Miniprotein binders against q58433. Designs and how they scored, part 22

Target 1, 377 residues: q58433
Amino acid sequence: MLFMKYEGEIAIGPVHPTMLEPHRLRLFIEDEIIKEAELVIGVNYRGIELIMEGLPPEKISILSEKICGICSHIHVWCNVTVTERGCDIEVPERAEYIRAIVEELERLHSHMLLFGHAFEVLGFETMAFRAFMIREPIMQILGEITGGRAQYSCPIIGGIRPRCNIKESKIPALLERLEKFEENLKKLLERTVNDPMIMSRIKDVGVLDKKTAKKLHALGPTARGSGIHSDMRKMGQVPVYDNFEFEEIVFDDGDVFSRLAVRFYECFESVKIIRQGLKDLPNLDKRIYNPNYELKEFKPIDVYNEAQRGQVYYSYGLDENGRVRQVKIRTPTATNLACMEAILPGHHVSDAELIIASCDPCFTCTDRMIVVKENKI

## First folded at step 13 (miniprotein)

Design sF18Y
Fold by ESMFold2-Fast, scan of step 13:
Structure sF18Y (fold): chain B 377 residues (1-377), chain A 93 residues (1-93)
Amino acid sequence: as target 1 above (377 residues)
Amino acid sequence: SKITIEVTIELDGRTYPYRWKVDSPLLLRYFLEELVEFLKEYGVEEVEIRVTAKSPEEAKRIAEIIKRILKEAGFTDIEVRVEGDEVEVRAEK
């Protein structure tokens, strides 16, 4: 039995604190080889949907921020977008640009956190430390823009909070800091791929083939590491991204290396998006929110966006009293955990934590392992 | 000014401790409702819940909510203790 770690106040994935029991992987091992893996799902997203039911749409964003922890920005962005599209509310272009910039900064720090965890699991503490050090400046930039390092709310219905506006005078320094981040990221990648000990542990290990990934409806970098094009930023679901030139990163081998490589190269693409966004900001209208919007009844509409772990889906309608109805939320976590159940059999037990880390289930499934040596006990 | 909740669950001869801090009674209520579904689904036989509320009046309200929730989950032996802003509940099936 393998458990995701939860120790009070730690945000575990995008739906914390509603996760009462973490997802659990039960491993059945014979002679140190995993014969079977069983996923036990402990979270119920219906609870979040239930508490959002009947709330005014302005309150959903605040609730999402507190529930989703470190991944709060994408949830808040999806929430306000449902109301904005349902009520035909105009959102200033500058606000959409800043929403995208903040989301890409969130993608950067989240991917860096995963690299740190993967290196820890591999036993390379110095590489883990480097990943965490490279991540820190991104957390500082997020704090400067949003006022918080995690659990921050930038989008509001009709735009962004005034505090989150990026002043033109700050842009040159932000571009310089991004350049330094990109240089350090490139060195981290080079150290990783040129280390035969690291490469032997991640290449051809934990293979998720394309057919299985499609059958399990894999999402995010897990899907893209297995040759599946799934990036909502490239599928017309988030129009602001059409303003930016960047590549969807896909690898075909489906191994731990491929899932990590997708994330490394996605970081370079995120830097490209942020750089372009920052350079465009001075040429956009200065408005950052619509102060005069009107709420109206609408039937549920679908909104998709691409978080660091994959697509996030929000849907709800608004009744005649201005209250949300028929709330539906889907995150990539449960699907990624199902992929781990399919990947793990046939591998040595010493590779289990690395395979799990590369699928990024939200936080970590590596902190506790209870090994059952006999399948029928 | 956060509400602190500690839950200890016994399942299949093992003890699982969990701790959370929440900002509002709404989030606490959601957490407790989700806890009911978990307790029912996994056949939990023994649970201990400790809550530190923001006030003695809030503690009394929380104690009533927890007791109701545990009854709905099928627990028949429920002990509730409220001391100031602290709530302790122990329940067995």
Scores: ipSAE 0.000, ipTM 0.114, lowest interface PAE 18.6, mean pLDDT 78

Design sF31L
Fold by ESMFold2-Fast, scan of step 13:
Structure sF31L (fold): chain B 377 residues (1-377), chain A 93 residues (1-93)
Amino acid sequence: as target 1 above (377 residues)
Amino acid sequence: SKITIEVTIELDGRTYPFRWKVDSPLLLRYLLEELVEFLKEYGVEEVEIRVTAKSPEEAKRIAEIIKRILKEAGFTDIEVRVEGDEVEVRAEK
């Protein structure tokens, strides 16, 4: 029996320990072939939902940013959108544009982090370093817009925080940095697809077929790598995206390559969205928040958005005293873990970490992968 | 058996360590070619490479290959030490 540790992403900010139990993956191996995979899900969404009950809606966004940690910007954006739609609050167009720009920047850095991890697992440390170096300027831009790594999100009810406004004078330099990022991303993709050693490790490995993906309700790039159109940005759920020309990226083979390829091409689409958004900003009204709104009672409404790992769903209502009720939150984490459980059997144990990396699971702390070998006799 | 390669790169006052274990000559060649491109592209000014080869003869051959790739990447001050199956290379621009 060997213990293999998988180090996942750690939530940033003050988080209560009981909300973030580590995910665990157990592999049952015979002659170096994975026979079964068993998942233990550590995230407690019901506990988070219960804590949010009875809070004013402003505190829901703050709490989500600090305790969810999976994707702070998208969670805050979904939270404020529930209240905004429920109370018929008008949000300035500039604020919606900046919300979209920040989310696409978050998608870029998250996908780049995934590429770095995949290359590390493959043993190509210089390729991993290239991915991390390309990612760093995006993290710098996010810090400049949001105020630092500890505060990734900028939405507030009725708009965005004043410091998150993108000044017109900053746009030319941002466009140049974005162009340099795109150039470097294109080179990274070209190096990846033209390398037969990398391609032999990722092509036709870890196949999630379309039928199984549909059965498991796969989300995000995992679903799109298996031929499923699922992007909430294209489904009319987030109207600001209707202002931008971009494509939903889908690949059909369901292998590790397909899941990585979806993310590479999604990065190019994110760049297109950011570029268009930045170019439009000078032509929009300068207002970034609406201070003239009144909270009113509303029954739960559904809000969807597309995070880097897939659909994020928020729903709650507001009572007559301005307190949040009937909270429901769903992220793609549990579904993506279930997909890994389905993909892993039948593969050599040496491919396990690569398959896991390609599905981009969100772990809150160091996880344990227990390799159990059957008795030889 | 495997060849162990450790590379330490200094870039803009920061130190970046990398480690590889390879068992095929093709993979070794690929990683060395990637290293050359990386060193050139990112303007690396100081590098340290340590290799544990499968034999003393292989260590001598690997040392010569590393010295060549570092010259191609623009390093002019290259120190090579070979001791048994271990290779240590230090290079500055």
Scores: ipSAE 0.011, ipTM 0.450, lowest interface PAE 9.1, mean pLDDT 80

Design sF31Y
Fold by ESMFold2-Fast, scan of step 13:
Structure sF31Y (fold): chain B 377 residues (1-377), chain A 93 residues (1-93)
Amino acid sequence: as target 1 above (377 residues)
Amino acid sequence: SKITIEVTIELDGRTYPFRWKVDSPLLLRYYLEELVEFLKEYGVEEVEIRVTAKSPEEAKRIAEIIKRILKEAGFTDIEVRVEGDEVEVRAEK
């Protein structure tokens, strides 16, 4: 609804308010042209890592839930997976399926939120409204499965919380709601690509070329919009995804359109994953939780997964006293900020918000833009 | 020197406000045409549109355009008020 001021700093990324410093991207503007973009302050996960150090692994999941308001499921899933692999804990197949289904629902609502935000930045209020209306049923499905405000976390060590189980009787209605979502998404995409006013604002704007993207180690849809195959779901890092037929979406032009197109087509692929998962559920063992496991010492192991903004990495070990040690957490935020810093120079200030939006930095409702007056030096 | 357009629509018992600020006649036309498609697609039965134009002459022109697009969207009861550079339209099916 409101545009940012272009003479200032942009705070990017959701962070725990008491422990982490957000990244800031500073724009330097001369005659309405962006001359420089500088990353000023980095998001520092060291604070969270230090808090997690020495805790029992069950408490890490609670902390993981608080790291990101938009993508909390992926953080919890990565966390429980570290302990499960380290301790050789069997996870019921049904629980892994539901973890994947919930993550794909998070990907859908997050991508829809980005589309709404991008259309608002462009000034296309009705298009933004369309995106938010299409998103709402996905939020309702997520709330029904995960419990919303009552209990958000779905994964627990050894499985999922009982309330997060998907009852077979609910599957036909869920499939129908997904089909309606897919129809509406297709219409939104068609309206976008057939609108010359929208296309003129996003095509050939904010180009991140493949060579620069590789040099900056771009991740997620930002990397895939620049021709780089990077999806952890396709790299053997998350075995449950091997059960599903879907495509890694890649576009080559590296412009705002390409980054949005990756996300539009990823939404169709997420629907395919959810549909296949839901259809398989009745044929899987009914267990959703393994109570027969023992925690044991393990040296740090690496766990990767693919969040809606890119790769998420978790690593830690467990000592002889049952305490978590050597915690490392990495998200795509820092590399995506470096990519924005590389893209922005040379563009008119009126394109800045759009370019930033297409790279999908997570803005929280508490984020405040710092205004810096530009002066001749 | 921008034109301000405010649209309020009723959908499923809820009120949704929209606001645009434009300085291009091409962009103004685009938003009004997009609004027609939106009103038809979502089956909107009541709408209020308020516009602050750059001049009284532009306000009169904009009022005529809005009345036309609302008729195209199937609204039959259209009330238009133009005062100086301000336009207020209420329409119902």
Scores: ipSAE 0.024, ipTM 0.537, lowest interface PAE 7.1, mean pLDDT 80

Design sF38L
Fold by ESMFold2-Fast, scan of step 13:
Structure sF38L (fold): chain B 377 residues (1-377), chain A 93 residues (1-93)
Amino acid sequence: as target 1 above (377 residues)
Amino acid sequence: SKITIEVTIELDGRTYPFRWKVDSPLLLRYFLEELVELLKEYGVEEVEIRVTAKSPEEAKRIAEIIKRILKEAGFTDIEVRVEGDEVEVRAEK
C-alpha cells in the first residue's frame, strides 16, 4: 500500500499587499484529514506604525484607509477619533451619526460578501448568487454617500467630508432600499436553515469551544459564535451607538453555523441602527464639520471601535511639533487567524475552506488553496 | 472541464454583473431554476446571459433551456445566439 502525505498552503492577505505581507496558513494533510495547521503571520502592523510615526495626523488617515480594503472606514474613523479626543475637538453630532451609518453599511456588505464566499465553497452557486445580489444595493448606497465603493474616506478631523452628508430628501428612498435588503436577507437566512444539505455541512463542523476562544482572546463574530460577549459598540467605547436600540448577537455552539448565524443576525441589527440613524438625522443640527479646531500636544490615548471582524484599537499621542508619536494599532486579524489554526486539526480537508471562510480572515473574503503538495514517503 | 455562466441584470437603471463556474449538469439545472425565482422576485426587466459550455451540442441544449426559463419569467423579447460552445442570450420585457 502507498503512504501519502499532503502539504497545502493557503494565502490570507490584505487588499493592499505593498503595505502588509499576507498571512499564510499551512495545512499538513494525511489521508485527507488535517493533522496540523500552521499559521504564519505575514502582516506586520509595526511596519505601518513606523510609517505613521512622525507624520501630521491629517496624513495618517490616508494610510489608515489602506490597512484593509474591506474595513477602510473603521480605520479612518478610529484614527480621527484619537486626534479629536486628544485635542478636545468638538465633532458635530450629525457627523458622528453619519460615521455610524457608514460603518454599519460597511458591516452589511462585508457580511454579505462572507456569505457569498461561504456558499461558493459549499458548492451552492445559486445561494452565492443571491448573497452577491443582495449585497450589491448596499455597495450602491455606500457609493452614493461616500463617492467610493470599497475605500471611502468619510471621516475627517472634526467631522465628515461634505460629500458624505445625507440630505433629508434622500432618506425615504434609503429607508425603502434598506427594507428591501432586510426582506431579501430574511429569505436568504430561511433558505439556508431549511436546506438539510447546507445545514449538515455547517452544523457541528469547525467547533471553536468557549474555553479555547477565551484562551486565544478571540474577537468579533468569531468570539460571539463561541458564546463570548465582546462588542465594543455595547461597552461605552463609541458614544454615538448609545443613541441606537440594538442587541449584541451571541451563539454558543462555536461551529461554522454559529459564526454565520451571528453575522446574519448582526445584519438585521445593523439595519435597525441605520434606520434609526436616518430617521434621527432631520432633527439634528445641520453642521457636519468643525473647521475651527486647534491641534495640541497630548500623551497617547486609547480608542476602540467594533469592525465587522471585531475590535479595532488605535493609540497615539501628538508631540509639541504637531506630529504623531507612539503609534499602536491592533486588529482582530492575528487573534482570529490563531483560532483557525486551533479549529482545523481533525477535520477532513474538504471542510478546510468552509471553516476558514466562517472565521472571515482579513482579506477580500476570497481564500483559496494555493498549492496542495502530495509526497510519497 | 467547467461550464462558465455570466449573467448581467439590469434593475432600476443599474447593471449587476455575475460570473459562476459549475462542474455538473445537476448544478447547472439548480442554478437556472433558482435564477427564474430571482428574476421574478427582483422584477428584472432586462437580462443578458452568456454561457461557455463543454461542447457545441451542450451549448445548443443550454440555449433552449435558458430561452424556456426566460419565457417562464415573463420575458417577451428573447434573442439567442449560439456559436460553437458559446451561448449568448439577451432578453427584455
Scores: ipSAE 0.000, ipTM 0.328, lowest interface PAE 12.3, mean pLDDT 79

Design sF38Y
Fold by ESMFold2-Fast, scan of step 13:
Structure sF38Y (fold): chain B 377 residues (1-377), chain A 93 residues (1-93)
Amino acid sequence: as target 1 above (377 residues)
Amino acid sequence: SKITIEVTIELDGRTYPFRWKVDSPLLLRYFLEELVEYLKEYGVEEVEIRVTAKSPEEAKRIAEIIKRILKEAGFTDIEVRVEGDEVEVRAEK
């Protein structure tokens, strides 16, 4: 009998105050079959909520962008929206459009990053390389719009930073670059589904059934891969998305293929949103920022948005001294990691990395997992 | 078992407590280095750190690590207290 206990650390590298302690995935293996998977969640990931308590709202945006380097835009967008709704601050429509465009660009690059990692795990280096190369132009577009630094953010209370405005003269070139991206994405998808070796590794593997997904409150593409409609962009929570025609992508089989397929098709939907947004921009008022706003006391306001890994929730109020109170932030990370814990038992250890990659735990855990040999207790 | 760390910061005249558990003094060091860099960016003037180590020997080593990190981060008034497996550090800029 080969009973071995593996303890892996999944971390936002480097370790960040928002995580407080890295998540760990512990695999109990017998004869190369995973018998049990245990997610060890850090003791207190409310550290950033505590730092935010008592700060003026303008300082919260800088903190919120540090919660996740890969999905920083959504955190800043949610944060400014709480203050804007609480204080009845008028936000120019153009600014909301650009916020949506930037978020969809973040969704594209994040999904492409996941595809690259999944193909690496599968041993298809040429497919991985292709995914990373298709992703690169999206990163360049994001850099051109947001300024290209890891902690740079686009939204500010009342609008967007002036440098993040998308000039009308740049729109035709952006549309052309998006069309090229879409063509390359289509070829990548076709190559994937027409490869019997790839399909045999991802189809009917790592099944998260709908009942278990509901019990664990799965979010984002993980939930949608298991037949659960969960997209905050379609639930009236983010009004700017009502301007765009796109579909919520849902697959029912709950396997690795379904979770990847949701993300492939979501990329096509994100391109549709960006295309429509860019085409509308020249017809919108030119204002991108409201400098004339007044902060006022408000009781906690709930704000939801849909990040690339799922729902992000922000809530706080503002006291009579203009200080943030009763901060609550929820991300899909912990819930999606719990889904990995539920999926992994019963699978061969060689499928573990692929299953983990398909659940997109935010940390690129396949490359940065530290495996610790079992200590005798 | 884990090393328990509690950090209390003073920002804009208010006190904010944080609590973590880490597996090793090395992870504690990396965590504290990042935390201090972050807190410097936001103008934190005072910090109090409490650690419950796995042993008195580990507590002494942790106290030295914390003192060095805070000194490197520009905190000049640093008071360290070690009692058994507990470490308490108070620091001001």
Scores: ipSAE 0.000, ipTM 0.130, lowest interface PAE 19.7, mean pLDDT 77

Design sI5F
Fold by ESMFold2-Fast, scan of step 13:
Structure sI5F (fold): chain B 377 residues (1-377), chain A 93 residues (1-93)
Amino acid sequence: as target 1 above (377 residues)
Amino acid sequence: SKITFEVTIELDGRTYPFRWKVDSPLLLRYFLEELVEFLKEYGVEEVEIRVTAKSPEEAKRIAEIIKRILKEAGFTDIEVRVEGDEVEVRAEK
């Protein structure tokens, strides 16, 4: 049999009654070479948008958390920002700083999770283990700040939850933990690039050229691995980031190595942002929440932010009864999955999982492709 | 069939659990060498390692390797328990 059809199932984000089903990739293989890949989109944001219609803005954050368990903070942050801008609600500077710090901590653990998964797929279990070990301290810091549950969030309209305030007495210990993380991340990167077996599996494999990436509107590290500058944190869309010195990381080769390298170096940039934010906090006003805001009617406004996997877009307005209307949500998931569909053809089937892992589809419940082999006789 | 490798690390009063599956005792040894290097870097003072091996004989070999590696990492109080295919090691500095 020269032609084989495979169906791979990928769970994207936590499955919730507001989502229809996870995305799937179908692979068509001939002589162990992928000839075609088909994306079957299962996640339906229209369902979530419909459920959000008519809700008070204070209630939509719970639904936002259920869109992505790994990146719940960015969804909540975008949500509250729509209402804050629409209602001219002043947000304390300290709260915006903490929102940025939490998002960068989520970026760190998400990228580390991807590295662990990629090394596991590569069969380099010692590297995978090291990545997950380096990630765990970041998860603990997030738990200390946010309360550590998928249903608990940091941003609220007008600021942050009081429990999410970072006390000045805690900052020195946080900086030390961050420094240890950075040292271990540097060693992980050095061990990765100095391993010729790993490098031979990731360099010049899974190339997404810049022209194709632009045509498919690639987002996030996938776009940046293909030479496209796309970081919303550098586009003036999230003003708090203007307070921090950091680089937008871009690589040009579009291969698996480039997509992983973008994420490794983004981790170092996230550390710089967190360090600067923590050092600035003692010099900011102590207010973390504006309790005296008033909701008012507004027409839909656009909010952009940069999640771990790329741009996240939220838009809605409020009617005269204080209810959310005309909800629109866009995440990088569908676009980046379309990029995987374009990258896969021409590669050996043994590289499929690695290519998929490097594009970092959101795995929350199921973190691998389930392959069903079909032979046409 | 794989060897199941579980590690619990205590750092600054917090518990960090990890779970892994590896293909062979040789690969497990490299895994453990990485672990002890990491423990030194983070200043970890307490660790618990649980391994489910493929046989009782393999479990005894794994226990010896873990004990040796932890001793080299500076752990002075090492308790090893082997029961059938299961290895449990607890170590403190």
Scores: ipSAE 0.000, ipTM 0.365, lowest interface PAE 12.2, mean pLDDT 79

Design sI5L
Fold by ESMFold2-Fast, scan of step 13:
Formats: sequence, structure tokens, C-alpha cells
Structure sI5L (fold): chain B 377 residues (1-377), chain A 93 residues (1-93)
Amino acid sequence: as target 1 above (377 residues)
Amino acid sequence: SKITLEVTIELDGRTYPFRWKVDSPLLLRYFLEELVEFLKEYGVEEVEIRVTAKSPEEAKRIAEIIKRILKEAGFTDIEVRVEGDEVEVRAEK
């Protein structure tokens, strides 16, 4: 049927992810009702930690960049932060501000991409088109800051690449473009909540109750759509966010609407963070990189950050030969997939794709579902 | 055959190419209605639209619709080409 193709992607993500294998959901249906959902894990996801073991720390950033084209910045940011904390490397405040700005821009485009897919699944192709078009200016801003088709993202150990510095003269135009984005986002939200056809398809559908969400250790907007406060940006794990006034968005009903509503309102909060960051930049020291650091042996350091789909965790130590050891990486993908597996049973098969879209599972082939009907005697 | 819609948009000094394939003229009409609203709201300065229709008759009809939506969006320099099943429209403000 309908498909959309974007040429000339300007995000910091890689062109060709090389080590991902698709996760799949296997649905068992009887008389149009989902009786069971089974998660089939892609083997390479668990192998990534092993691939990183024994590498020098700068190589982990390059490898992480190739893992996820949509969320590469958060992986690189977490990686450099492990080494920076482990080696007591001073990072300029300006660099941390720009890291946060870039991450919030990634959150915006990722959430917009989800809205587009959700509307497409709902059969509201024109709303999907609107969402994808609103997303494009954010992709342009990311490309201008990070350099478009770059294989190296913004953060480097000790700071950011010089290319990624945001000059004071560029800030007024960026603020105007951000304001235009916010206006269009508000209109998209208003169209969504005022459409009875859309609301009837997403309200009270795909409910993940709070008790189940807690049992599965839900993360990100999935957890927050079920009444759970989980935002690492508010838990003191990423100190630069303490400079910004914004709210953690939580909804209680755990339905498709609640998961989408969390993301809509998070977009407004991301805009507030970016705006504040841009306004503060002229008042910060101009230094963006510390070249005077020294790598040293350290025991594993835990680093948390909040990606668009939830918490991302990086941990490793550095041995006496400057090689990383005891690598542990946790993303919200596995938890989101487990939540989908728990939500789907009991629903009509026609709601399956919508439920899956609202959980934003972040695997390379989300439409590869194998449906198995039980054999009838 | 499917209807292929290609749109190239100039915004803030950059070019954004998009492609869609749709099975019906109804879906194309809805996309074009959303497109004109987007063009007006974002102040788009240049657009190129290419459509491959199912027939020459349909292509001529689509060309008139595209011309109308671009005029509604404030484009004054509109160039339309129709060749068999293909429609190409270029417009500037």
C-alpha cells in the first residue's frame, strides 16, 4: 500500500547499520483474537557487549554509532561519559550543554517518526504525512549541527567535535525555527485529540496496567504512560539537565493514547530544554574540548541517560593496557518488547500493529510478524 | 499500476525529497490537501511535484488539482508539464 521514503537523511545516525538482526513478534491467533505473543530475540543484540570487550574506549563510540541510526547520539554520549568519569576527565560545560541540545533534537525527531508510523497504521495517511513533514526541519537542524552524513557523532572524549559547536550568531535563527516547529506540533496534537475516529482507536486500547509495568520493569514513555516516574534526566543521573526547567510527563491509563500523549508532551518539554540551552550558550565559557586528559585504569563505572525510548545504561572499566573490560550495555528495547508481549494477548488482531507502534520497539523490521493459528481438529 | 508521488521541498536553504506510492486517487487528494496546508504554514519557497498516474486522463486531472493547491499556497510562478501518464510541476514564490 502506502509507503514514505526520505532521501538525504541529515541525522547523525549511520547510513548502513551492520550488526543488527531483526527481532520478531510471533502472534498466535484464534478466531481473530490474539491468544499469545512470543518474542523472538535477534542474537546480535546480546553480542554487542562481547564485540566491544578489549577495544580502546574511542572505538566503542564508533561501533555504537553503527548500532542505531535513530538514536546514535545517546550511545556515544553514554560511552564517552563512562571514560570521562572513570578517568576524572574535566568536560567543558558548553560541551555538555550541546550534548543535551543534540539529544533533545534526536528525541523530537524520533517521537515525530513514531507519530507518523502510528497514524499510518491507523489508516490516517494524511496525518502521517503531516507528522513526517513537521519532523523534517528538526532533521535539518541536526544536520547543520552535526554535519549530516558524518560517521562520528557529536561527543568525543573530553568534549565535542569542533564542527558541533553552536556559534552565538546562529542562535536567533535556531530559536525561530524551533518556535515554528512548536506551533506545528501543537496543531498536530489538537487535530489528534479532537478527532473522534482517531480517539476511538487509541483510547482504552492496548492497556499496560501499572502493576504489570512495574513487574516488567518498564522504561521510558511506556513506563510513564502507565503512571511510573522513570526519567533519568530527573533522577540526578545526567547533571547538565539540572540547568533546565522542564516537567516529567506521566499519564495513568496505560493505553495507546497515554503512550502517545506522553511523547507529544515530552516534545514540548524537549523544546523548552533546547530553548533554554541555546539562550544560555552565549554566557558559557567558549571551551568545547579538553585536550589535556590522560587515560588511566578504572573499575567499572555506571552511566545512565534517558533516550527517547527510555533509560540507556553503559558500564565498563579500563585495564592497565588501556582496553575496556566488563562491558555492559542495556537499552529500553528488550523491556519494550517484553511489554508488547504482555499487552497483545486478548486483543483483536486488527489492533496489533497499533499497539506495537505505540510501544516504539526500535527493531529493524517491525512488520515481520509471524502469525500462527492453532490447528483445528 | 500505483500512483507515484514525488515532492521536493526547499526549506531554510535545504532540499528535502519525498516519495510516496498510493493505490488510489482519493489518497493522493488527501496528501495534496495536507501538503498545501504545510506549505502555507512553513512558508516553503520552492517545490517540485512529480506524479505518475494510471492513465493520461487521470494525469491531466491531477495536474489541475496540483496547480490549484499551489496557487492557494501563494505560489505565483507555476510551471506544469503533462506527458502521457506523467505530471511534473515546479513552483516558486
Scores: ipSAE 0.000, ipTM 0.379, lowest interface PAE 11.2, mean pLDDT 79

Design sI9F
Fold by ESMFold2-Fast, scan of step 13:
Structure sI9F (fold): chain B 377 residues (1-377), chain A 93 residues (1-93)
Amino acid sequence: as target 1 above (377 residues)
Amino acid sequence: SKITIEVTFELDGRTYPFRWKVDSPLLLRYFLEELVEFLKEYGVEEVEIRVTAKSPEEAKRIAEIIKRILKEAGFTDIEVRVEGDEVEVRAEK
């Protein structure tokens, strides 16, 4: 019996919050073939929910920012929306537009980060560098709008922080930068699909079939790469998106290519949303927040939104003292990791990182991939 | 054990710093060819490239490669400084 253990660091991106325990993925390898993959659940949303219980809703937003460093904006947006809907708080249309614009910028940079990581794993360092260079201008736009590149404090109850307002005089330059981004994204996609070496590594590899995806309740681009329509922006869950013309991107083959293709085409759709939003802003009321809101008791209500990795769900109510009660939070991270347990077995160990990258787990919530080589009896 | 490359370019009045690592001079050449194509596509007119090589001899070879690639890309004002294992190139169109 031969036992060999390998530990590798998977963490990419912002600092992991101290209140969360990372997920771990263990691979059992025999003769370079993955025989089993095991998700070790480390993230404890029940603990986060308990911490949020009894807090005023303003403090929930600060905690929401700490759940994921890469997708912090969506968590804050979901949180303030629960309180806003529960208390019938009027939110200026401009604030909702800017919330959507910021979220789409977050989707762009997150998808570009995944492309860069996937190309690194494939050994195409020049393609990885190109993806990261294309991403950098988006991070700079995001920093100019929000004051932070990964931990955004943009939404507040009743609107957005004044610093996050997009001045009309800045819009023409932003539109020009988006046009350059779109041109470069088109070239990156073209180079990817026309490279036989890249295509041979991602096409028909890491297949998540539709039946398995449905059984595991797959979410986000992972579900859409397997033929499942799941985009909350198209399901009437986020009304501001009804102002924008864009498509839900779905591919059917469930392979690494399909999951990457969903994200490439989603980037084009995000650019359309941002462009439309920026063009509409000058014609909207100038108000960006409601300073005269009143909190009131409400029973738990459900809020859904679509983060770059999939659906994010928030639910809670407020008691008679204005304290948050019955908190429930669901993110796509655990589901993405569970899907990898189903995909990885039967593949060569050299494809493991690529499959993992294409499912886009939150690396700030994932500590280490432990590889165990065993002689099985 | 890797060659470190840092690129800073100006686009639309803003400065974009970026860092990358490559395993060999051959991969560095491929990287620089892709980089230069990207700079052309964005219409970049000013770029600064810094490379930390594995040796002073490698640094001198890298400096010549960068200079050639930038010239082929249409940059006409190219300043090269080599100090030990470090290469610094500044180029304008």
Scores: ipSAE 0.000, ipTM 0.378, lowest interface PAE 10.7, mean pLDDT 80

